# Ledger of designs, part 8: VH-VL binders against a2bn08

Target 1, 238 residues: a2bn08
Amino acid sequence: MAEARLQRLLRVYVLDTSALTDTRLRSLLGSGSLDEAVRRFAELIASVRIAYGVEVYMPPTVYEEARRFLLSNGVTVQSFEALAAWITIKPPTRHEIRIPASIVRDYVEEVRARLARGLRVAEEHVRRAFEAGGLYAAETASREARREKLGAIIRGLRERYREATRHGMLDSVEDLDAVLLALEVRGVLVSNDEGVRRFAEALGVISIDPPKFISVLQGLLRHSKTGGVAREEAHSTS

## First folded at step 17 (VH-VL)

Design w15
Fold by OpenDDE, look of step 20:
Structure w15 (fold): chain C 238 residues (1-238), chain A 120 residues (1-120), chain B 111 residues (1-111)
Amino acid sequence: as target 1 above (238 residues)
Amino acid sequence: EVQLLESGGGLVQPGGSLRLSCAASGFTFDDYAMSWVRQAPGKGLEWVSSIKGSGGFKYYAKSVKGRFTISRDNSKNTLYLQMNSLRAEDTAVYYCARHEGVYDYYFDYWGQGTLVTVSS
Amino acid sequence: NFMLTQPHSVSESPGKTVTISCTRSSKDIADDYVQWYQQRPGSSPTTVIYEDNQRPSGVPDRFSGSIDSSSNSASLTISGLKTEDEADYYCQSYDYSDLWVFGGGTKLTVL
């Protein structure tokens, strides 16, 4: 049972959005463009599926997000469809999946902490705005200069607030779906988001980053070719 | 009174493994996140790893990620640090520390520490 | 990623006031709370300031913390310096990538 489970773990993968948008994928797949990378990725997945029965899953929510992202970043519909053809789109059965209350508790605590940090950021930016307003209230400051300064403060607030509240945390339902699906299908989650991976780990879901995933798949194919060549050489010498 | 008592330190060769323990008392253990913080001889404090109350959420410093594993047994009120692939630079007094329990901003209680020496 | 930089050492006579600085290398020091820990020789660290300027129970009011956004630094001020204040002091803050970050520490010598 343990061996069978291990074998299954090595054959079933669930992708989150980051698995498809990782900037390192281009280099790993030897592609000059994102479109080419996606096509090569499709071929890779196709090859391992055919050769080893590897299954790759994606929740519909992740699928839509990835689609939107990739198409908006120069990936052709054809390339995307080529990839999608080898990915099983499956929603997690959310109503049947149980999460330990202790994990939920920890997550709530994390959310609370992040919210507090966000508030701190907001307070600081209010202070900055107030101080800046005083400086620019001088009759010599142009309306334009004031507007620019305020704009900069607001932009800073947005950026820092987002970082404080969302960075390194499971912060999307899409990512949650990926984790839940991985749990359900007893697969390996592919993600480069530390927060997502942390949550997955808490639930006992194994996760790897996209580069490792690609490496694993490429490795599988390399071993299959060597085994075939050894068999052909053994048959030719007999 | 909150008490944290580290144990398991000792001499180990490079590439070796060691498991540290921290026995906690005087508070509801599972309500608090716990951390390991280390201090190399004559050097400053360095955060190593943290774990939330449930034991599910784990955090690691980049310097130890992939080599160290933090865990806890709430039934025993004990925090653990499994250290693998130890390096000379891992030589330090290792402190267990409790998080403040609200926002995880800081460490409010510290143990006495246990010395880990990694040397050939 | 950021670093917290502290002076290596400071010294002052008993009864005087000493200030230890903690400068953040990136981002704003005020974005995250700063804490201060005291470590006497041969002892474990203890919290003396949390959340920039809050004192734990048992910490004398002669210990105070402040934030200076203009210099992107936090400061620990110890007034009425006593011999028992001789210790290493560490500032600490939070980074979302590196998580808990300590300063390099400052050795305070009471002359």
Scores: ipSAE 0.736, ipTM 0.880, lowest interface PAE 0.8, mean pLDDT 91
Fold by ESMFold2, fold request of step 21:
Structure w15 (fold): chain C 238 residues (1-238), chain A 120 residues (1-120), chain B 111 residues (1-111)
Amino acid sequence: as target 1 above (238 residues)
Amino acid sequence: EVQLLESGGGLVQPGGSLRLSCAASGFTFDDYAMSWVRQAPGKGLEWVSSIKGSGGFKYYAKSVKGRFTISRDNSKNTLYLQMNSLRAEDTAVYYCARHEGVYDYYFDYWGQGTLVTVSS
Amino acid sequence: NFMLTQPHSVSESPGKTVTISCTRSSKDIADDYVQWYQQRPGSSPTTVIYEDNQRPSGVPDRFSGSIDSSSNSASLTISGLKTEDEADYYCQSYDYSDLWVFGGGTKLTVL
């Protein structure tokens, strides 16, 4: 049981969207363009599949999100399809997956706390708008100045509201699907999103970030090359 | 009556390990997030780590991430802090604290603290 | 990462009013709740203000909190100062990116 889980940890990975869209891919894969980085990523995944049977999964929702992003950022259809050929696209079997009720309770409490914080942000920005309105009324100045000030307050509200309610939280069905699939297949989740990783870890799913993932795969190939050289030398000697 | 009682502090060499415990009573323990907050001698309060009621969601200050592990045993009403790779700058009184149950952003009850000294 | 900056010490006579400031280094102080903790000599901290200006049960109404957006600071005000108020006071705020952050603390001396 422990040995079987260890073997899947060595061989089974699930990618969320961040694993394919991480801006560091180009540097990590020694590439001059994102398109070249995607091709090298495909080669890396293919190589570890061949050498060690490493399997890489993603949900269809993540696949479509990643495809849209990569094609919009200069990745050719040919390069993306080369990568996708080595990834198993599988939806999580949601009706069979079980999540502890206490984890769901913690998540609900987090959502409620974030909603309350968002309300505070909104209330404070309403106060700013009221105070600013009194200042400009006294001057009866440019309508343009009033509109600019209101626009700045609204932009500040939107920015702070997003931070208060979304930052560091699992908040998309795509990310949830990646976590659920990793739980189902007993694989390692690859993500750079702290909220996604924290949720996965709460369910007992091991997670690593994309740079670590690439490092692990490259390390596996280094050991394969070393082992192959040693075996070839031993055969020629014996 | 809410009560929090820390234990497990002591003298440890640099690079060593220590486990702190916090016994909780007077409330439904698993309904509340819990934290460790430390105070170096003559210094201020510093948040160390937090854990939500289920024990599944864990949070760490940058200074301790990778070295400390927070956990809880809800059947024993006990919070733990496993401290590894200890450094001189980890020397402090360690308090356990209960979060206010709705908002999780402030601490409404504190323990007495337990002293950890990291010294050659 | 944001920081909360407090004066190192403040002193005042019994019966008077003292105000302890807590200045936030980045982002607007008014966007996040501020808490205040009291730590008497030899004791553990206790909460005296939460959510900017709310008092827990048992905290006297002579303790009050406020926010000043123009200086990007929070303030703890103690009126009718008593010798038992002599303590260290810490502000604290929470941000989902920086989590729980404490101020450096202010030693209040009642002379």
Scores: ipSAE 0.499, ipTM 0.786, lowest interface PAE 2.4, mean pLDDT 87
Fold by ESMFold2, fold request of step 21:
Structure w15 (fold): chain C 238 residues (1-238), chain A 120 residues (1-120), chain B 111 residues (1-111)
Amino acid sequence: as target 1 above (238 residues)
Amino acid sequence: EVQLLESGGGLVQPGGSLRLSCAASGFTFDDYAMSWVRQAPGKGLEWVSSIKGSGGFKYYAKSVKGRFTISRDNSKNTLYLQMNSLRAEDTAVYYCARHEGVYDYYFDYWGQGTLVTVSS
Amino acid sequence: NFMLTQPHSVSESPGKTVTISCTRSSKDIADDYVQWYQQRPGSSPTTVIYEDNQRPSGVPDRFSGSIDSSSNSASLTISGLKTEDEADYYCQSYDYSDLWVFGGGTKLTVL
């Protein structure tokens, strides 16, 4: 019974949105379009569920985020629904989940530090805009040149601000729900976001990136004797 | 008053493993993020890994990610570095360092270092 | 990772002023804090400048730090040089993408 419990525990995965939107999926699934990649992902998940009982979960918040993204990027409703049919959509039971206070304290301290850094970035870019305005008063720059320079400064501000405040940290409720669900079901989190993975690992959740996830599942099917679901990938033994 | 004392260095063959320890005293250990910083003989400083006060959030230089594991035991005021799959380029003095406030500014106290030599 | 480039060595006479540069390879150095560490031979590093231009308690006021946005560099300036200032000096900065990055170090010789 220990073997059956361990096998089920080690074969439970929770997807965040990046597991479906990672740009490497098309290549890893041998697909010419995102729509085809989604269909092949669905087939892969179905095959491992049938062959090995591998369970794949997704929180409703992640499901809705992934659906909006995929449908906006050329994935048909039919292809998305084919994928969703093989994924268990389950909300984390947030009111029952325990997180160590020291983890939350560390997270709050990080947020405070990042807010301070964001302010420094904003102040520096205000300085650059002021200096650029003085330069154009002394030059023969066109109105178009002035607008392009200001636009470049604003784009730089936005990029640096996002880096200072958001890069490498958990910053959305969708990501939090994926982490909480993985903790609750003791599953492996699939994400390409270092901040999400770091938060999950701080709670003791094992995480892997989407390419690794695909490789693991494909490897499982290559060693399966089960019939014809993935004929070209099956390795028959006599 | 603040003291950091590294131990566990020594001679190890390539591919081998070694565990470094850093005993901390003179401050509330679990309030501070901690780091390992190394210095190859005759070379400059290189950041290796950091860990926040809880012990849950961990950060690694690309050169060691997947091979090294930082950890801490706050009940023993001790920082650890588990080093696996060691290479000749990991040969260095390894310093234990305390962060001032959030880990992303600087290191305000350093230990005396422990030498790790990776050689056959 | 971004790089912080320092001269390999500098030298100057006692009583004079020396400046050690630290140039950042990408992104604006002014957006991130710069620290400076002193390492005397056989010793552990100690902080002489943090947050661009602040001195820890106990560091002489003849140590100063500055940022030059036009050259994308930081500088450590030591005035009134003393024999005890002979050391290696490292700049360091932090970026949420590349984390802690040190310069290559500058050996200061006081002749």
Scores: ipSAE 0.514, ipTM 0.785, lowest interface PAE 2.2, mean pLDDT 87
Fold by ESMFold2, fold request of step 21:
Structure w15 (fold): chain C 238 residues (1-238), chain A 120 residues (1-120), chain B 111 residues (1-111)
Amino acid sequence: as target 1 above (238 residues)
Amino acid sequence: EVQLLESGGGLVQPGGSLRLSCAASGFTFDDYAMSWVRQAPGKGLEWVSSIKGSGGFKYYAKSVKGRFTISRDNSKNTLYLQMNSLRAEDTAVYYCARHEGVYDYYFDYWGQGTLVTVSS
Amino acid sequence: NFMLTQPHSVSESPGKTVTISCTRSSKDIADDYVQWYQQRPGSSPTTVIYEDNQRPSGVPDRFSGSIDSSSNSASLTISGLKTEDEADYYCQSYDYSDLWVFGGGTKLTVL
């Protein structure tokens, strides 16, 4: 019974958007273009499904997000559809999934802390803008110089606000759907986002990053073709 | 009164394993995030790992991720650190520390520490 | 990752004022809270300043903290220095990328 549960963990995966948008996809699949990489990814998934019954799932929200990204980056509709044919598109059954209240409580408290730090960042950047305004008056800065300085302050605010409030945290419904689906199907979540993976692991979901996922699947196919066939042929020839 | 008492330190060979415990009393344990912080002999403080009140959200320093596992048993008011694949660099006094409030980022109470020595 | 750099040691006479600096290597120190811990020889650390400049109950009023955005540094100031203040002092900060980071520590000697 323990072997059957372990076998399911090896054979069921759920992809979040990062699993398809990871910039290393081309090199991991030995491809010169994203379109070639997507086709090879489709072949990889098909092969492990046939050889081992490996299932790959994706929520509809992740599917749509990934589709738009890949098509906008030179992947043909034909190549994407070839990949999608081997992926089970399934929404999580949210009404049947339960999350411990203590996990939700911890998450709410973290959100509160992050919002407070975001306000601190905004106050600091207001202070910087006020000081920059004094320099403009003292130095008779050109219109172009004033616009450039203001733009730099605003870009700094946006960067720091994002880091203070969103970096390393689950903050989208697409990511939540991937986590919930992985919980429901008892699958391994494939993601390169630490916040998504941490939330999944808090719920007891095992997670791996996309490079590891590709490596595991490629290793399964090498073992299956070489080890099984070689053992059979050796016995037959001896 | 808040009390934190570490135990489980000792001498272990490189590649070995050790489990540290921290017994907590004097506060509602599951309301507080907890951390392990270590100090190598003659050196400064280094954060190791943290865990939120539920026990579900866990954080690790890069130097220990994949080798150490933080956990807690809220029914026993006990924090744990499972240390695997130990290295000489892990030799340190390990402190149990409580966070002030669940979302705060500082440690308001510290245990006495337990010494871990990794040597052949 | 960011680093917090402190002087290795500082010394001063009883009754005087000492400051211990803590300089952040990247990003603005003012964006993230800074804490200060005191560790007497053979003892566990204790908090003397949290959230840049707040003092826990029981910490003497002669301890204060400040932030200087211009030098990207935090400072712990101890006025009316007493022999009992002789200890190691650590600054600490947190962000959501690097998590908890401590300074290297400063040995305060009271001569």
Scores: ipSAE 0.517, ipTM 0.787, lowest interface PAE 2.3, mean pLDDT 87

